# Ledger of designs, part 29: VHH binders against q68dx3r342to642

Target 1, 301 residues: q68dx3r342to642
Amino acid sequence: RDLCVVLLNGQHLEVKCDVESTVGAVFNAVTSFANLEELTYFGLAYMKSKEFFFLDSETRLCKIAPEGWREQPQKTSMNTFTLFLRIKFFVSHYGLLQHSLTRHQFYLQLRKDILEERLYCNEEILLQLGVLALQAEFGNYPKEQVESKPYFHVEDYIPASLIERMTALRVQVEVSEMHRLSSALWGEDAELKFLRVTQQLPEYGVLVHQVFSEKRRPEEEMALGICAKGVIVYEVKNNSRIAMLRFQWRETGKISTYQKKFTITSSVTGKKHTFVTDSAKTSKYLLDLCSAQHGFNAQMG
Below, E stands for the ipSAE of ESMFold2; O stands for the ipSAE of OpenDDE; V2 stands for 0.75 times the mean of E and O plus 0.25 times the DockQ between their complexes.

## First folded at step 16 (VHH)

Design l02 (framework vhh_gefurulimab; at its last look DockQ between E and O 0.77; V2 from the best seeds 0.78)
Fold by ESMFold2, look of step 16:
Structure l02 (fold): chain B 301 residues (1-301), chain A 123 residues (1-123)
Amino acid sequence: as target 1 above (301 residues)
Amino acid sequence: EVQLVESGGGLVKPGGSLRLSCAASGFTFSDYRAAWFRQAPGKEREFVSYITSGGSTTYADSVKGRFTISRDNAKNSLYLQMNSLRAEDTAVYYCAKETGYDVETGTYYFDYWGQGTLVTVSS
């Protein structure tokens, strides 16, 4: 059987495997093909709605494959089996990444997450990051083309929501002017500065998942952000999330699940905070993600 | 309701073997870690072994090399093969299901337990 693995550079890799193959076997094949050496930061995920769910290496592909994939070798657009190579564990400082290819993967994912609005930041930073990405690809401002035409497509560097708020014309002008005034910077050096800026963002390395309040009507949407430093509780309104609570790991006692419920206990206050998920599987996943992120934080020091 | 029912305990001579079984119901067994604990007379319950949903195993030092944990997810069953039994292995053995993750210890913890099955190792 064939499955598609989407790499961070946008490449779609067709992987030949058996229905009894594990996620780990696919991960090893994909990372070997991509020449990745620092593998501990990466995982394979499937996408459900707009959320990525990381898979354990021991999981059999047949357990997660779409219906019909196991029965027939034929592929259809509706039954295709697609996984994503993604960063699961985000280092606090890019200097901890020893291989340039690893830093490039972090850059690619962070850039994509900003453009696809999975990672939010203010307008000023969005423009700065767009210019840095432009510098990474093209280097210095092209002096020969200043007044004639735009030299880049704004959608490739700036998220759609900002383009809508500012208009494409204003974005073009402001990014061009910022690029013109920028220091000479190209390639990896620009990517490194992009990483330096993004690692300072409040939501850097935060894996966000939809949940609901136990104490309020189901209409109240919330989200949990799980990262190396702990858990963030968001209230969600109009597709905009606002951080309400933060639990650093040292302030966290026990995390438990019961059916669709996910409960986190503060070791500081003793208070239990319970959230409702869409399934027992999602609750278990969030618990395991917390365990994994906590373990990563301990290793990072 | 989560239910765990142990069986297979009994009287055995030192050096002998026993196989314990645990039947699980009331939850999706294959999704959770499962474990064996034991409690000797007059002592606190102690960890024996656990197994992940995918089959990875961990053992207490006192039983490593002598005991083997396994699971059959199709039968919702957990097993403990005990070989080279010693008098110190005399205890009530409990099957347990994962409850959550204890951040302070960095370990999964288990609050759902069966009634236990008695293993007695004596001459």
Scores: ipSAE 0.711, ipTM 0.846, lowest interface PAE 0.6, mean pLDDT 88
Fold by OpenDDE, look of step 16:
Structure l02 (fold): chain B 301 residues (1-301), chain A 123 residues (1-123)
Amino acid sequence: as target 1 above (301 residues)
Amino acid sequence: EVQLVESGGGLVKPGGSLRLSCAASGFTFSDYRAAWFRQAPGKEREFVSYITSGGSTTYADSVKGRFTISRDNAKNSLYLQMNSLRAEDTAVYYCAKETGYDVETGTYYFDYWGQGTLVTVSS
């Protein structure tokens, strides 16, 4: 049986596995193939409703596999089991990463997150990051191509929403000009600058999941951000997230789940904050994610 | 509604064996850590064993090598095979579902319990 794993560089790997294979086994196969180091930062995830859900290493694939995956031969391509290699734990500073390849993986992850608008960024920084990415991937501005076809596609470097607002032509011209005027920063140095800039963003390292208020006010879309520092409660309006509450781990007592409900209890006030998820599985996932992030923070501290 | 129902308790002689069962409803055991606890007369409730969602097992030192925790996903049930029973194993045994994570202690905790089943080991 085969499953597909998507790497951060966009490569698709076919991994052979058995019905009894674990996520951990697949993870090891993938990371060995990619020669990844510092594996503690990485995880495998599946995608559901445009969100990524990390998998436990002990989980058997048969529990998460799509219907029909167990049947050999697979009747149709419709039953492709796809997982994603992703960064699960984000360091506060890239300097804490020991290997250049790991830093590169962080760069790739953040590039994707910015481009796909999972990580919010203002227009100015978006353009800056686009230019840095060009510097990383192309080096200096290609002077020989000034009168020729665009040397890059704007959609590969700038989020679609900004392209829509500015127009593709304007973005192309502006980003090209910025690249032309940029400093002699290129390659790995440009990637590091990219990491530096992104690590300053408010949502850096925050894994965001949609939740609902217990009061189910139809008017209020909410999300939880889980990261190494704690949990953030967001109000979601017009595709923007506003941080409403922050629960640092030192201020958090217990995190609990009951069916679809996810509850955070303040260790300071004793107040309980309850959110509703789409399933008991999701609430349990959020709990485990909190545990994992808390543990990571404790190790890094 | 989350419900746990223990069964299989009874009177057994020292050196004997019993198998306890716990039937879960309202949730899926395989998604959670499941555990057995016991409470002897006049004593506090103590941990016996747990099994993770992935199937990893942990035992208290007092029961290690004698007890085996297992799960049947199809039946949504938890089991405790108890061998080489001793008088000190006499207690009410409770099945538990993972409730949450205590950030202060960095540990998962259990708050959902069944009614318990009595195990008496006596000559």
Scores: ipSAE 0.859, ipTM 0.931, lowest interface PAE 0.4, mean pLDDT 93
ESMFold2 (binder alone), look of step 16: mean pLDDT 81; pTM 0.803

Design l03 (framework vhh_8k46_1; at its last look DockQ between E and O 0.86; V2 from the best seeds 0.82)
Fold by OpenDDE, look of step 16:
Structure l03 (fold): chain B 301 residues (1-301), chain A 124 residues (1-124)
Amino acid sequence: as target 1 above (301 residues)
Amino acid sequence: AVQLQASGGGFVQPGGSLRLSCAASGFTFSDYRMGWFRQAPGKEREFVSYISGSGGSTYYADSVKGRFTISRDNSKNTVYLQMNSLRAEDTATYYCAKETGYDVETGTYYFDYWGQGTQVTVSS
């Protein structure tokens, strides 16, 4: 049986596995192939409703595989099983990473997150990050460039929403000019600058999942952000997230689940905050993610 | 509704063995850690063992480590506790429990759903 794993560089890796194979086995195969170090930061995830859900290493693939996957070799599009290699645990500073390849993986992850608008950023920083990415990938502004031929595609460096607002031509001109005027920073140094800038963002390292209010107000879309520092409650309006509540781990007592409900209890006030998810599986996932992030924070502290 | 039914308790002599079973229903069994607890007369309920949803990870109280083995069959929605080399101090009512949460302060998992207990008596 074949499993497709998408790497952070965009490469699709076909992994051979059987019905008894575990996520951990696949993870090891993928990371070995990619020669990754510091594996503790990485995880495999599947995508559901535009969200990524990390998988436990002990989980058997047959449990999460799509219907028909077991019946391979019938290669139908319906039988495609795709997982994603992603950063699961985000360090507070790139300096804590020991290997250049690991830093590069973080760069790739964050670049994707910015581009795909999983990580919010204002317009100014978006343009800056675009330029840094150009510096990382192209080096200095190409002097031999014919003005009539763009040396990059704006869609690869700037989020679609900003392109729509500014227009592609304006973005092209502005980003090109910024790149031309940029300081002598390129390659790995540019990536590090990219990391430095992104690590200052409020949503850096925050894994965001949609939830609903217990009061079931249809007009109120909410999301939970889970990260090494704790849990953030977001109100979601017009594709923007506003942080409403923050639960640092030191302020958190108990996290619990009941069916679709996910509850955080403050260790300070004793107050319970309950959110509704789309399934018991999701609520349990969120709990496990919290425990994992908490554990990571404890190890790094 | 979550249902847990423990069975397999009984009378055994010191050094004897028992196998407890707990049948679960009302939730996706394989998604949750399952645990065993016990309560002796006049004592507080104490943790014995738990096993991860997949069965790949197990944890034991020091008092039973090396003597007890927890396992599960997800196809049968059942968790087991094999108890070997039983001692008088193992005498208690044993309870099966389902994972319900995580204590951030202690870094431990909560088990709030309890089934009916099964009595284990170890005596000469």
Scores: ipSAE 0.865, ipTM 0.938, lowest interface PAE 0.4, mean pLDDT 93
Fold by ESMFold2, look of step 16:
Structure l03 (fold): chain B 301 residues (1-301), chain A 124 residues (1-124)
Amino acid sequence: as target 1 above (301 residues)
Amino acid sequence: AVQLQASGGGFVQPGGSLRLSCAASGFTFSDYRMGWFRQAPGKEREFVSYISGSGGSTYYADSVKGRFTISRDNSKNTVYLQMNSLRAEDTATYYCAKETGYDVETGTYYFDYWGQGTQVTVSS
């Protein structure tokens, strides 16, 4: 049996496993292949509706595989089984990471999250991050550059929404000029500065999941952001989210689930906040993600 | 509706053993932690043990650690408590319970769904 694991560098690994294989076995094989040593920050996730859901190591692959994967008849098994190696736990500062390869993985995921618009920041910072990524790959501005000839594709460094607002030509010119005027940085040094900038962002390390309001119209979309510091409640309008309420772990009492409902209670006010998810399994997942992030926060302190 | 039925209690002499079982229905059993609690007459209900949904992680109260073993069989929707080296202070009604939530202030899971208990009496 075959499954595909997508690494943060974009590589797709085909992993051979048997029917009895666990997520943990695949994780060990993949991280060994990638030469990762600091494993506690990483996990395997599946994607549903553009959201990543992390899996427990003891989960059997047959429990999460697409229909027909277990039998794998040649023509009727065209649905591929894909998992993603992702960072689940984000350190507050990259200096806590002992190996350069681990810091590189954080850089790769944060860069991808910026480009795919999972991690928001303003236009000025987006341009700065694009230049830092360019410096990481090319170093100094090419001395023999003709102004009318691009040396990079803007879409590889700047999110599509910014390109639409500024136009591709203007983005090309501004990023090129910022690169030309930048200090000499290359490779890992540029990646570290990228990490320093992204670690200051309000949504750094925040794992976002769609939920719905119980107290308002059933159609009102919301989101929960779960991270090492606590839980963020978002209201979602026009495919844009805005933080409405924040719970630091110190301000949080109990988290509970009942069927599709997820409830968080303030330890300061005693108020309960209930959200509706798409399934009982999603509600339980969010509770487990909260407990995991809370436990990680204790290690950071 | 969630249903939990504990069984396997009885009378036993100090130093003896009993094995409790709890049949569960009304929810996806393997997704939830399951726990055992006990209550002696005139006392508060107290925690005994819990086990993860997969069965890979267990936790025990200090008073029973080394003497009790929690386990589960997800194919039978059943959680078990093997009780060895029983003492008079283990006399109580034992309840199995389903995970309901996480208490951030204590860093522990809590269990609000209870079945009918089973009586364990340790006496000579």
Scores: ipSAE 0.742, ipTM 0.867, lowest interface PAE 0.5, mean pLDDT 87
ESMFold2 (binder alone), look of step 16: mean pLDDT 81; pTM 0.794

Design l04 (framework vhh_gocatamig_d2; at its last look DockQ between E and O 0.87; V2 from the best seeds 0.80)
Fold by OpenDDE, look of step 16:
Structure l04 (fold): chain B 301 residues (1-301), chain A 123 residues (1-123)
Amino acid sequence: as target 1 above (301 residues)
Amino acid sequence: EVQLVESGGGLVQPGGSLTLSCAASGFTFSDYRLAWYRQAPGKKRELVAYINSGGSTVYMDSVKGRFTISRDNAKNSVYLQMNSLRAEDTAVYYCAKETGYDVETGTYYFDYWGQGTLVTVSS
């Protein structure tokens, strides 16, 4: 039986596995293939409703596999089981990473997150990050390309929403000009600068999941951000997230779940904050994610 | 509603063996950690063992090597095999479901207790 794992570089890797294979086994195969180090930062995730859900290493694939995956031969291409290699734990500074390849993986992850608008930033920073990515991949501005065909596709470097607002032509011109005027920075140095800039963003390292208020006010869309520092409660309006509450781990007592409900209890006030998820499975996931992030923070502290 | 029903308790001689069972319902069994607790007369309830969703197990030191916790997801059941029983193992044994994570202690905690089953170890 085969499953597909999407790497951070966009490569699709077919992994052979058994019905009883674990996520951990697949993870090991993938990371070995990619020669990854510092494996503690990485995880395998599946995608559901445009969100990524990390998997426990001990979980059997048969528990999460799509219907029909167990049946060989696969009846239809619709039964492709796809997982994603992702960064699960984000360090506060890239300097804490020991290997250049690991830093590169962080760069790739953050580029994807920026492009896919999982990590929000303003227009100025978006353009800056686009230029840095160009520097990382192309080096200096290609002077030979002047008055020729564009040397890059704007959609590979700038989010679609900004392209729509500015127009593709304007983005192309602006980013090209910025690249032309940029300092001599390329390759790994450009990637490091990219990491530096992104690590300053408010949502850096925050894994965001949609939740609902217990009061189920139809007008209020909410999300939880879970990261090494704690939990953030977002109000979601017009495709933007506004941080409303922050629960640092030091201020958090207990996290609990009951069916679809996810509850955070303040260790300071004793106040309980309850959110509703789409399933008991999701609420349990959020709990485990909190545990994992808290543990990571404790190790890094 | 979460339900846990323990069974298998009874009177056993020192050195004897006993297997406890817990039947669970009202939640997705395979997603949660399960635990066995015990409470001896006049003592506080204490954790004996727990098993995570993946099958990893943790034991209290006093029961290591003697007790085995296991689960059958198909039957929504968790078991406690108790060997080499001692008088000090006499207690009411409870099955519990994972409730949440205590950030202060960095540990998962359990509630949703069943009614318990009495284990008496006596000559």
Scores: ipSAE 0.853, ipTM 0.926, lowest interface PAE 0.4, mean pLDDT 93
Fold by ESMFold2, look of step 16:
Structure l04 (fold): chain B 301 residues (1-301), chain A 123 residues (1-123)
Amino acid sequence: as target 1 above (301 residues)
Amino acid sequence: EVQLVESGGGLVQPGGSLTLSCAASGFTFSDYRLAWYRQAPGKKRELVAYINSGGSTVYMDSVKGRFTISRDNAKNSVYLQMNSLRAEDTAVYYCAKETGYDVETGTYYFDYWGQGTLVTVSS
């Protein structure tokens, strides 16, 4: 059987596997191909409703594969089985990463998350990050630039929402001017500065998943942000999220699930906070993600 | 709604073997951790072993190498194979379903319990 794994550099890797193959076997094959050695930060995920869901290494592929994948390859192409190599655990400082290739993967994912608007920041930081990505690819501003011919496409460096607000022309001019005035920075050095900027963002390393209030209408959505520091509760309005509650791990007693419900109990107040998910499987996933992130936090300390 | 029914307990001699079974219903069995706990007379309930949804296992130190937890997702059943039994293994054994994660201890906890099955190890 065939499945596709999308790497952070955009490459699509075809992986041959048996019906009894596990996620772990695929992960080992993919990370070996990508020459990755610091594997503990990475995982394989599938995408559902624009959210990534990480898979446990012991999970059998047949349990998660789309209908028809076990059949002939022709039918499998209509029900493509695609997984994504993603970073699951974000270090607090890039210096904890021992290999340059690992830091490059963090850069690639953070850049993609910025462009795809999974990681939000203000307009000035977005422009700064765009310039850093240009410096990583081009180095210094090209002196022989023809004024009427841009050397980059704004969509490759700046998120669509900012391009819409500023216009493509203004973004082109602003980013070009910032690039021209920037100090000499190239390749990995620019990527490291990109990492330094992004690791300071409030949502750095936060894995966001849609949930709903137990007391609200279905259209009044919320989100949970799960990260190394704890859990963030967001209210979501107008496709924008606002942090309403934060649970550091030391302030968290128990996390439980019951059917579609996910509950966090404060160890400080004893108060229970319950959220509704789209399925019991999602509730269980969020619990396991919390457990994993809490364990990672202990290892970083 | 969550139902856990243990069976297989009884009287065995030291050094003997016994297999406990637990039939589960009322939840998607394959998605959850299952555990065996035991409670000896006059003592608090203690974890013996648990098995992750994918089949990996965790054991308390005193039973490692003697006990084996396993699951059969097709039959919604979890088992505890107990070998080389000792007098201190005498207890009521409970099958339990994962409820959640206790952040303070860094461990999973199990609040859904069966009625228990008595294991007595005695000459």
Scores: ipSAE 0.703, ipTM 0.845, lowest interface PAE 0.6, mean pLDDT 88
ESMFold2 (binder alone), look of step 16: mean pLDDT 81; pTM 0.794

Design l05 (framework vhh_gocatamig_d2; at its last look DockQ between E and O 0.89; V2 from the best seeds 0.80)
Fold by ESMFold2, look of step 16:
Structure l05 (fold): chain B 301 residues (1-301), chain A 123 residues (1-123)
Amino acid sequence: as target 1 above (301 residues)
Amino acid sequence: EVQLVESGGGLVQPGGSLTLSCAASGFTFSDYKLAWYRQAPGKKRELVAYITSGGSTVYMDSVKGRFTISRDNAKNSVYLQMNSLRAEDTAVYYCAKETGYDVETGTYYFDYWGQGTLVTVSS
């Protein structure tokens, strides 16, 4: 059978596997191909409703595959069964990453998350990050011998929503001017500054998932942000998140699930906070993600 | 509702073997960890082993190498193969289903229980 894995550099790998293959087997093959050494930060995920869901290494591929995947591996004109190599665990500082290849993967994912608006920041920071990505690829502002010709495609550096608000032409002018005025920075050094800027964002390393209120307002959309430091409860309005409550791990007692319900108990107040998910499977996933992130936090110190 | 039914207990000589089974219903079996606990006379209930949805296993130190937990998702069943049994293994054995994660202890906990099956290891 055929499986497509999307790497952070944009490559699409076709992986041959059988129905008994596990996620772990695919992960090992993919990370070996990519020459990754520091594997503990990474996982394989599938995408559902623009959210990534990480898979346990022990999970059999047939459990998560699309209908018909087992029977029809004849033609792959499009990626029918697709997984993503993603960073699951975000270090507090890039200096904890021992290999430049690992830091490069963090840069690639954070850049993609900015462009696809999974990691939010204001217009000023979006432009700054776009310039840093330009510097990582091109270095200094190009010589003036081609002054009227654009040297980059705006959509590769700036999120579509900002391009829509400013227009492509205005984005090109603003990013070019900022690039021209920036100090010289190149390759890995620009990527490290990109990492430094993104690590200061409030939602850095936060894995966000849609949930709903248990109460009578079913139209009230909420989200849970799960990260190394704990859990953040958001109210969601017009594609904007507002943090309403935070649970650091030391303030958290028990996390449990029942059917579609996910419950966090505060160890400080004893109060239980219950959220509704789209399925029992999603509730269980959020529990396991909390367990994993808590374990990672303990290891970082 | 969650239901767990243990079977396979009995009397066995030291060094002998026994297989416990547990039939589960009322939940999507393949999505949850399953555990075996035991309670010896006069002692508190203790975790023996658990098995994840994908088949990874964790054992208490005293049973490592002697006991094997396994699951059959098609039959909604979890098993405990007990070999090289000792008198200290005498207990009521309980099947349990995962409930949640205790952040304070860093461990998963299991609040859904069967009625248990008695294992007696005696010469």
Scores: ipSAE 0.695, ipTM 0.834, lowest interface PAE 0.6, mean pLDDT 88
Fold by OpenDDE, look of step 16:
Structure l05 (fold): chain B 301 residues (1-301), chain A 123 residues (1-123)
Amino acid sequence: as target 1 above (301 residues)
Amino acid sequence: EVQLVESGGGLVQPGGSLTLSCAASGFTFSDYKLAWYRQAPGKKRELVAYITSGGSTVYMDSVKGRFTISRDNAKNSVYLQMNSLRAEDTAVYYCAKETGYDVETGTYYFDYWGQGTLVTVSS
């Protein structure tokens, strides 16, 4: 059987596997192919409803494979099984990363997250990050370019929402000018600065998942952010997330699930906070993700 | 509703063997860790063994090498093969489903239990 794994550089890798193959086996194949180091930071995920769900290494592919995947060759494109290599655990400082390739992978991940607006950033920082990415990829401003021919595509460096608000032409001009005026910085150094800037963002390293209030107020969209530091409860309004509650691990007693319900119990007050997910599978996933992030934090501490 | 039904308990002589079974229903069996607990007379309930979704197993020291936990996802069942039974193994054995994660201890815990099955090891 074949599955497709999308790498952080955008490369699509076809991986041959058996029906009984595990996620771990695929992960090893992919990371070997890409010569990745420091594998502890990475994970394989599938996409559902524009969210990424990390997979356990012990999970058999047949359990998560789409219908018809077992029947290969695939009759239709609808039966393609696609996984994504992603950063699962985000270090607080890029200096903790030992390999340049690993730092580069973090850079790629964060670029994608910024562009796809999974990681919120204000307009000013977005433009700055765009310029840093240009410096990383092009180095200094190309002096010999014909002004009538853009040397980059704005959609590759700036989120679509900002392009829509500013217009493509304005973004092109402004980012180009910023790049022209930027100090000499390129390659790996530019990537490192990119990492430094992104690591200061409030949502850095936060894996966000949609949830619902137990009181089923249709008007209130909520999300949970899970990261190495704990759990964040967001209110979602107008495509923005506002942090309402924060549960640091030291303040968290138990995390439990019952069917679609996900519950966090404060170790300080004993108060229970319950959220509703779309499925028991999702609630269980969130539980496991919390466990994983907590474990990661403990190792880094 | 989550249901766990244990079976296979009984009287056995020291050195004997016994296999316990637990039939589970009311949840996606393959997604959860499963455990066996036991409670001896006058003692607290204690973890004997658990098995992850992927089939990894953990045993308490007192039963290592003698007991084997296994699962059959197709049958929604978990088993405990007990060999070389001792008098101290006498207890009510419970099947349990994973309930949550204790952040303070960094461990998964199990709150859903069956009615249990009695195992008596006596000459």
Scores: ipSAE 0.844, ipTM 0.921, lowest interface PAE 0.4, mean pLDDT 93
ESMFold2 (binder alone), look of step 16: mean pLDDT 81; pTM 0.786

